# VH-VL binders against q0aze0, part 19

Target 1, 268 residues: q0aze0
Amino acid sequence: MKIILVNNRFKENTEKKAQEIAGQLSALNVEVIIDNGLDEPYAGTVDFIMVLGGDGTMLRAARRYGQRAIPVLGVNMGTVGFLSNIEINELAEYLPLILREEYSLEARMMLEVAVFQQQSLLTRVFCLNELLLRSNSPRMLSFALEISGQKLEPYRGDGLIVSTTTGSTAYSLSAGGPIADPQLDAFIVTPVASHIINKRPLVVSPEREISLHLLEEREAIIGIDGQIKMDFGAENRVLIKRAPHPLLMVNLKAKPFFTSIDRSLQRQ
Short names: E, the ipSAE of ESMFold2; O, the ipSAE of OpenDDE; V2, 0.75 times the mean of E and O plus 0.25 times the DockQ between their complexes.

## First folded at step 13 (VH-VL)

Design V2
Fold by ESMFold2, fold request of step 14:
Structure V2 (fold): chain C 268 residues (1-268), chain A 123 residues (1-123), chain B 107 residues (1-107)
Amino acid sequence: as target 1 above (268 residues)
Amino acid sequence: QVQLVESGGGVVQPGRSLRLSCTASGFTFSSYGVHWVRQAPGKGLEWVAAISYEGSNKYYAESVKGRFTISRDNSKNILFLQMDSLRLEDTAVYYCAKDRIYYSKSFYGMDVWGQGTLVTFSS
Amino acid sequence: DIQMTQSPSSVSASVGDRVTITCRASQGIKSWLAWYQQKPGKAPKLLIYAASSLQSGVPSRFSGSGSGSDFTLTISSLQPEDFATYYCQQDNYFPLTFGGGTKVEHK
């Protein structure tokens, strides 16, 4: 069995714990790859991914590995969030179940985001939470939103968020979007707050294709999961689809979304 | 230089067929939606048809629906208009035009036009 | 089909004049309206898209405004090359209908 341990190299406790867990797994004849974010994603075959840390570390793991259909377990290291399943001090208890593959999987929709400049693909990123388009100047944006070839009224304002249901509790929520059940597959399209914008958030079928482009020359940026930032101008387009594969989140311990929602939102 | 050149116009008899072509150069033809627009002598502009960049979505004016067929060959950078069951009211200069937005399933304005090809009738 | 009504059908103007052309849609088309200029014997030229956005290379004396059903093209100071026929076109609903045109003529 081969496992990737994902941690955050900037937090000493996760790095030390990753080494300790790697030693324990090696004693059980499990091959371990540590991914602390410094190196390229591991390209070889793996059976399981263990994420040591909070939601931000899970977002990086999802971006790196989410399209490979590998079970991903979130292990909480102290910060309460939406994406961990077990606590670090429970890992020894659950490890036999992991090794016997006795767990269920919860599928979480991901976005496929393609950014173009003058018809050339600049980047293709798969993300768990959201794409943000926003102004990078004092001036408001004028931009077009197209959903499966249907043109909405042009947006004029500070920006727009396209999120998954998992991402509904992230930046989308701060911009006034609804909290969505993460078991639903949907896009949530949320205008970035402005008193002059009369646009409401939209909940959109995951089978739709969403695109954005500027109608006027303006300095804008796109953000992806709050971790990737790119300049965006009148020559650019972004196309958004449901990713080919969901993130497969391991469920070892029941984590009731609705009963824990207030505590989990304290991260936001 | 971004350019569109129509061909295939001429003098025909009512009830016959004609195929117009529009050859594109200087831009990535397969990335853009394209249109046919016509103008009868001394009259205004009339939108005729449009086709999406992949060729999967085709749209027609009511005046030509069922008689005209728009198509494209992205490997050769050619837009076509097959005109069947021609009528006297189809007399016009026919323009092809490129839509301004790449990789879109909709249309946002026609930013490059050809010079047109004339279709007329004789007895 | 959405009918696009332009007014006036013709205007006589002198170089330096402010010229205003209106276009009314028979039903709401959001802001999805374009303006074109056409000179005799020539193909049309895109001036304005999305009601108010100026096409690249078009002089700043041209401007567009409006939303919903009522739209305006303004030429702030008419130049000799601006004598032409102007068409609006909605691109919100198929078929993508043009207005009847407004001819701007030298006085």
Scores: ipSAE 0.692, ipTM 0.875, lowest interface PAE 1.5, mean pLDDT 91
Fold by OpenDDE, fold request of step 14:
Structure V2 (fold): chain C 268 residues (1-268), chain A 123 residues (1-123), chain B 107 residues (1-107)
Amino acid sequence: as target 1 above (268 residues)
Amino acid sequence: QVQLVESGGGVVQPGRSLRLSCTASGFTFSSYGVHWVRQAPGKGLEWVAAISYEGSNKYYAESVKGRFTISRDNSKNILFLQMDSLRLEDTAVYYCAKDRIYYSKSFYGMDVWGQGTLVTFSS
Amino acid sequence: DIQMTQSPSSVSASVGDRVTITCRASQGIKSWLAWYQQKPGKAPKLLIYAASSLQSGVPSRFSGSGSGSDFTLTISSLQPEDFATYYCQQDNYFPLTFGGGTKVEHK
């Protein structure tokens, strides 16, 4: 068995723990790769991914490995979030199950985000939560939203979020988007401070394609999962699709989503 | 420089066929939807047809439906308009134009136009 | 089909004048309206897209406004090179349709 441990190099405690766990796994004849985000993602075949940290670390892991159909386990290390399944103190208890591959999987839809510059692909990213288009100035943006070739009314406001159902409890929620069942596949399109008061968010079929571009020459940014940032201008276009593969999240411990919503949100 | 050049216009008899071409240069032709727009002598602009950047979707004005066929060869950067069953009212300068936005199945304005090719009729 | 009614059909003006052209759609077309300028013997030139967005390279004296069914093109201070015919065009529905045009002439 080969396992990737994903941690955050900027959090020393997660790095130390990763080394400790790596040693333990090695003693059990498990091959371990540690990914702290410093280097390129490991290109070799692996059987399991453990994410040590919080939601942010999970998002990074998803972007790096989510398209490889590998089970991903979130191991919480003292943070509040929605994407961890067990606590670090529980890892020893569940380790035998992991090694025997006795666990269930929950498929989570991801976004495929393609950003273009003058018809050239700048980047293609698979992400778990959302794509954000936002103004980089105090002035509102004017941008076009196209869904499956249908032009909506031009948007004017601070920005727009295109989120997965998993991402519904992230930035989309703060912007007034609905809470969605993470077992449902859908896009959530949430306006950010629209000039139209109470502009409603859209729930869009995962079979559709979404595109955004600016209607004026203004400075904007693209944000992905709150971690990737890119400049976005009049010559840029972003295309969003359902990712071809979902993230396979490991479920070792049952955590009812709807009963935990209030608790999780109150802690944020 | 971004450029569109129409060709194939001329004098034709009613009921006959004519094929117009539009050659694109200076931009990635295959990335843009393109249009045919015509203008009768001394008259206004009339949209004729459009085709998506992939060529999968075609749209026509009612006045030309069933008679005109828009097509494109992205490998050669050429747009075509096959005009069958031509009528006197089809007399016009025919322009090709590119859409503003790339990789779109919609259209957002025509930002580059050719100089047009004239189609007229003989008795 | 969406009918685009453009008014006036012609306008006489002098250099420095403020010129206003209106376009009305038979149905709501959101903001998907473009304005074009055409000079005699030349191809049309895109001025405004999405009702109010100025095309790159177009002088700032040109502006567009409106949404839904009523739209306006304004030339704040007419210049000698602005004498031409102007057309509105909707691209919210197929078939795409143009207005009848407005000829801006010398007074």
Scores: ipSAE 0.880, ipTM 0.940, lowest interface PAE 0.6, mean pLDDT 95
Fold by ESMFold2, fold request of step 14:
Structure V2 (fold): chain C 268 residues (1-268), chain A 123 residues (1-123), chain B 107 residues (1-107)
Amino acid sequence: as target 1 above (268 residues)
Amino acid sequence: QVQLVESGGGVVQPGRSLRLSCTASGFTFSSYGVHWVRQAPGKGLEWVAAISYEGSNKYYAESVKGRFTISRDNSKNILFLQMDSLRLEDTAVYYCAKDRIYYSKSFYGMDVWGQGTLVTFSS
Amino acid sequence: DIQMTQSPSSVSASVGDRVTITCRASQGIKSWLAWYQQKPGKAPKLLIYAASSLQSGVPSRFSGSGSGSDFTLTISSLQPEDFATYYCQQDNYFPLTFGGGTKVEHK
């Protein structure tokens, strides 16, 4: 069995803990690869991914490995979030179940984001939470949203968020979007400070294709999961689809989403 | 040096058929939607038809629906208009035009036009 | 079909004048309206798309405004090369439809 341990070198205590867990797994004849974010993603085949940290570390793991259809377990290291399943002090209790593959999987939709300049593909990124288009100047944006070839009223304002249901509790919520059940597949389209009074958040079928382009020259950026930023201008387009593979999240401990909503949101 | 060149216009008899072509150069034809627009002598512009960049969506003016067929050959960079059951009211200069937005199945304005090809009738 | 009504059908103006052309749709078309300029014997030229967005290479003296059903093209200071016929076109509903045109002529 081969496992990737994902941590963030710059988050306190995760590096030492990753080495301790790697030692425990090696004693059980498990091969361990540590991904602390400094090197390129491990390219070889693996059976399981264990993420040590909070939601941000999980988002990075999802971008690096989410399209490989590998079970991913979130292990909380002290900061309450939405994407961990067990606490670090519970790992020893659950480790036998992990090794015997006695767990269920929850599929979480991911976005496939393709950014073009002219007709050339600049990049393709897969993300778990959202794409943000926003102004990079004091001037508002004017932009077009097309959903499966259908044009909505042009948007004017600071920007737009296209999120998954998992991302509904992230930036989309702050911009006025709904909380969505993460077991649903959908896009949530949330305007950011819209100048057009009647622009409401939209919930859109995951089988739709979403595209964005600017209607006039403006300095804008694309943000992805709050962790990747790109310049975006009048010669660019972005196309958004459901990613080919969902993130396969391991469920070892019951973590009722609806019971915990208020506590998770009150952290800030 | 984006260019569209129409051809295939001429003098025909009413009730007959004619096939117009529009050859594209200087841009990636297969990335853009394209249109046919006509203008009768001394008259205004009339939109005729449009086709999406991959050819999957086709749209027509009511005046030509059922008689005209728009199509494209992306391997040869050619747009076509097959005009059947021609009537005297179809007399016009026919322009082809490129839509401004790449990889879109909708239309956002015609930013490049050909010079036009004339279709007229003999009696 | 959406009927697009332009007003006036013609206007006489002098170089330096402010010229305003209106376009009314028979139904709401959001902001999906384009303006074209055409000179005799020539193909049309796109000026404005999405009601108010200026096509590249078009002088800033041209501007567009409006949404819903009522739209305006303004030429802030008419130049000799601006004598032409102007057409609006909606691209929100199929079939796409042009207005009847407005001819801007030298006094």
Scores: ipSAE 0.638, ipTM 0.850, lowest interface PAE 1.8, mean pLDDT 91

Design V4
Fold by ESMFold2, look of step 13:
Structure V4 (fold): chain C 268 residues (1-268), chain A 123 residues (1-123), chain B 107 residues (1-107)
Amino acid sequence: as target 1 above (268 residues)
Amino acid sequence: QVQLVESGGGVVQPGRSLRLSCTASGFTFSSYGVHWVRQAPGKGLEWVAAISYEGSNKYYAESVKGRFTISRDNSKNILFLQMDSLRLEDTAVYYCAKDRIYYSKSFYGMDVWGQGTLVTFSS
Amino acid sequence: DIQMTQSPSSVSASVGDRVTITCRASQGIKSWLAWYQQKPGKAPKLLIYAASSLQSGVPSRFSGSGSGSDFTLTISSLQPEDFATYYCQQDNYRPLTFGGGTKVEHK
């Protein structure tokens, strides 16, 4: 059995804990690959991914491994987020179930984001929460949103968020978007500081293709999951689709979304 | 140098057929939607047809629907307009034009035009 | 089909004049309207897209405004090279449709 143990190198308690857990697993004849964010993602086949940390570490793991259809377990190291399932002090209790594959999986939709300069692909990124288009200057943006070949009224304002339902509790929420059940597959399109009264958030079928481009030359930025940033200008276009594979999240311990929603939101 | 060049115009008899071609150069033809627009002598512009960048979505003005067929060969950078059942009202200069936005299934303005090819009739 | 009505059909103007051309759609087209300039014997040239956005290389004396059904092209100070015919076109609905044109001619 081979697992990837993901931690965040900038949180020293997770790095030392990851090494401790790797030793425990090795004693059980489990091969462990530690991914602390420094190196390229492990390229070989893997049976399971264990994420030590909060939602930010899970977002990185999802971008690196989410398209491989490998079970991913979130292990909380202190404060409860939306994406952890068990606490670190419970790991020993649940480890036999992990090794016997006695758990259920919850699929979480991901975005496939392709950014172009002219007709040339600059990058393709998969993300769990959202793409943000925002102004990088005091001037507002003017931009086009196309959904499956259908043009909406041009947007004017600071930007736009295209999120998954999982991302509905992240930046989209702060920008006025709805809280969505993460079991639903959908895009949520939320304007950022729009000065246009009739620009409401949209909930859009996951089968749609979404694209964005600027209508005027402006300095803008594309943000991915709040963790990746790239420049965006009038020569660029971004295309957004449902990613080919969802993130497969492991459920060992019941964690009903609606029962715990108030506690989880207080941390954001 | 972005360029579109129409060809295939000429003098025909009513009821006959013509095939217009538009050869593209200086840009990635397969990334853009393209249009045919016509202008009768001394008259205004009339949009005729358009085709999406991959060639699967085709749109026509009502005046030509069922008689004209738009198509493209992305490997040769050529746009075509097959004009069947020609009528005297089809007399015009025919322009091809490139849409400004790549990889789109919609249209955002025609930013590059050819010089046109004339279609006329004889009795 | 969306009818596009341009006014006026022609205007006589002098170099330096402010020229205003209007375009009305028979139903709402959002802001998806383009303006083209055409000189005799030449192909049209895109000036404005999305109602108000200038095409690259177009002088700033050209501006567009409007949304919904009513649109305006303005030339703030007419230059000798601006004597031409101007067309609006909606691209919100298929088929795409042009206005009838406005000829700007020297007085």
Scores: ipSAE 0.716, ipTM 0.883, lowest interface PAE 1.3, mean pLDDT 91
Fold by ESMFold2-Fast, scan of step 19:
Structure V4 (fold): chain C 268 residues (1-268), chain A 123 residues (1-123), chain B 107 residues (1-107)
Amino acid sequence: as target 1 above (268 residues)
Amino acid sequence: QVQLVESGGGVVQPGRSLRLSCTASGFTFSSYGVHWVRQAPGKGLEWVAAISYEGSNKYYAESVKGRFTISRDNSKNILFLQMDSLRLEDTAVYYCAKDRIYYSKSFYGMDVWGQGTLVTFSS
Amino acid sequence: DIQMTQSPSSVSASVGDRVTITCRASQGIKSWLAWYQQKPGKAPKLLIYAASSLQSGVPSRFSGSGSGSDFTLTISSLQPEDFATYYCQQDNYRPLTFGGGTKVEHK
């Protein structure tokens, strides 16, 4: 069995704990690859991915490995989030189940985001939560939203979010988008501070292709999962579609989504 | 420099066929949708046909549907318009034009135009 | 097919004049309208796209406005090189359709 341990290099406790877990797994005859985010993703085949950290670490793991159709387990090492399944102090209890492959999988859709400069591909990224287009100055944007070849009325405002259902509780929620059951596959398109009355969030089929480009030269940025940031101008275009593979999340214990939402809403 | 150059126009007999070509240079032809637009002598512009950047989607004006066929060769940077069953009403200068936005399945304005090629009839 | 009606068909103007050309769509086309300038014997030139966005390199005296079915092209202070025929064109529906044109002539 070969396992990738994904951790956050910049948190001393997570790095140290990753080394301890790697030692425990090696003692059980498991080959371990540690990914602290500083190098290229591991290129070889693996059987399982264990993410040590919070939701941010899981988002990075999903971008690096989510398209390989490999089971991914979130192990929380801080504040509880939406993307972890067990706590670090529970790992010893669940490790035999992991090694015996006795768990269920939940598929979570991902976005494929392709950003072009002129007609050249600048980058292609897979993400679990969302793409954000936003103004990077006090001036509002004017931009075109195209859904599977159909042009909507131009958008005017501070930006737009294209989210997965998993991302419905992230930036899309803050911008007024709906809370979506992550078992549904859908794009959620949420305007950011639209200056046009009645621009509402859209929920669209995951088979649709979404594209964005600016209609006026403005300073804007593209943000992906709140972690990747790129400049975006009138010469740029972004194409978004459902990624070829969903992220396969490991379920070792019950974590009901709507109970988690209720607890989160009661705290704030 | 971004350019489109039409060729293949000429004098034709009613009911015959003619094939127009449009050669692109100075931009990545395979990334853009392209159009044929015509203008009869002394008259206004009339959109004729368009083809998507990958070549899979083709669109026609009702007046030419079933008679004209648009196609492209992305390896040679050439757009074609095969015109069959030509009628006197097809007399016009034929322009090819590039759509403004790359990798789009829609249209956003025609920013680059060729000089045109004249199709006329002998009697 | 969407019919695009331009008015007037011609206008006589002098250098320095404000010129206004209107375009009406037979049904709503959102803001998906372009304006083109054509000089005698030349190919058309894109001036404005998405009803109000100025094409790069086009002088700021040209402006577009409108949405839905009614659109306007304005030339704030006509210059000698602006005597030409102007066309609107919708790209919201297929087939794409042009207006009949407005000729801006010397007075």
Scores: ipSAE 0.789, ipTM 0.904, lowest interface PAE 0.9, mean pLDDT 91
Fold by OpenDDE, fold request of step 14:
Structure V4 (fold): chain C 268 residues (1-268), chain A 123 residues (1-123), chain B 107 residues (1-107)
Amino acid sequence: as target 1 above (268 residues)
Amino acid sequence: QVQLVESGGGVVQPGRSLRLSCTASGFTFSSYGVHWVRQAPGKGLEWVAAISYEGSNKYYAESVKGRFTISRDNSKNILFLQMDSLRLEDTAVYYCAKDRIYYSKSFYGMDVWGQGTLVTFSS
Amino acid sequence: DIQMTQSPSSVSASVGDRVTITCRASQGIKSWLAWYQQKPGKAPKLLIYAASSLQSGVPSRFSGSGSGSDFTLTISSLQPEDFATYYCQQDNYRPLTFGGGTKVEHK
């Protein structure tokens, strides 16, 4: 068995824990790769990914490995979030199950985000939570939203979020988007500070494609999962569709989503 | 320089067929939807047809539906308009134009136009 | 089909004048309206898209406004090169449709 441990190199506790766990796994004849985000993603074949940290670390792991159809386990290390399944202090208890592959998997839809400039592909990213388009100035953006070839009324506001259902409890929620069942595949399109008061978010079929482009020459930013940032101008377009492969999240412990919402939100 | 150049216009008899061509240069032709727009002498503009950047979707004005066929060869950067069963009311300068936005399944204005090619009829 | 009605059909103006052209759609077309300028013997030129967005290279004296069914093209100070025919066009619905045009002539 080969396992990748994904941690955050900027959090010392996660680094130390990764090394400790690596030692334990090695003693059990498990091959271990530690990914702290410093290097490129491990290109070899692996059987399991263990994410040590919070939601941010999970998002990074998803972007790096989510397309490879590998089971990914979130191990929470003291943060409040939605993407971890077990706590670090529970790992020892569940480790035998992991090694025996006695767990269930929950498929989470990811976004395929393609950013273009003058018909050239700048980047293609698979992400778990959301794409954000926002103004880089105090002025509102004017941009076009197209869904499967259908043009909506031009948006005017600070920006727009296109989120997965998993991402519904992330920035989309803060922007007034709905809380969605993470077992449901859908796009959530949430306006950010629209000039139209109470502009409603959209729930869109995962079979559709979404595109955004600016209608005026303004400075804007594209954000992905709150971690990737890039400039976005009038010559750019972003195309969003469902990723061809979902993230396979490991479910070792029952974690009722809807009963945990209030608890999780109260801590934010 | 982004350019569209129409050709194939001329004098034709009613009921006959004519094929117009539009050659694109200076941009990635295959990335844009393109249109045919015509203008009768001394009259206004009339949208005729459009084709998606991939060529999979074609749209027509009711006045030409069933008679005209829009097509494209992305490998050669050429747009075509096959005009069959031509009528006197089809007399016009025919323009080809590119859509403003690339990789779109919709339309966002026509930002580049050709010089046009004239189609007229003999008595 | 969406009918686009332009008014006036023609307008006589002098250099420096403020010129306003109106376009009305038979149905709501959101903001998906374009304005074109055409000079005699020439192809149309895109001026405004999405009702109010100025096409690159177009002078700032041109502006567009409106949404839904009523739209306006304004030339704040008419220049000699602005004498031409102007057309509105909706691209919210297929078939695409143009207005009847407005000829801006010398007074």
Scores: ipSAE 0.878, ipTM 0.938, lowest interface PAE 0.6, mean pLDDT 95

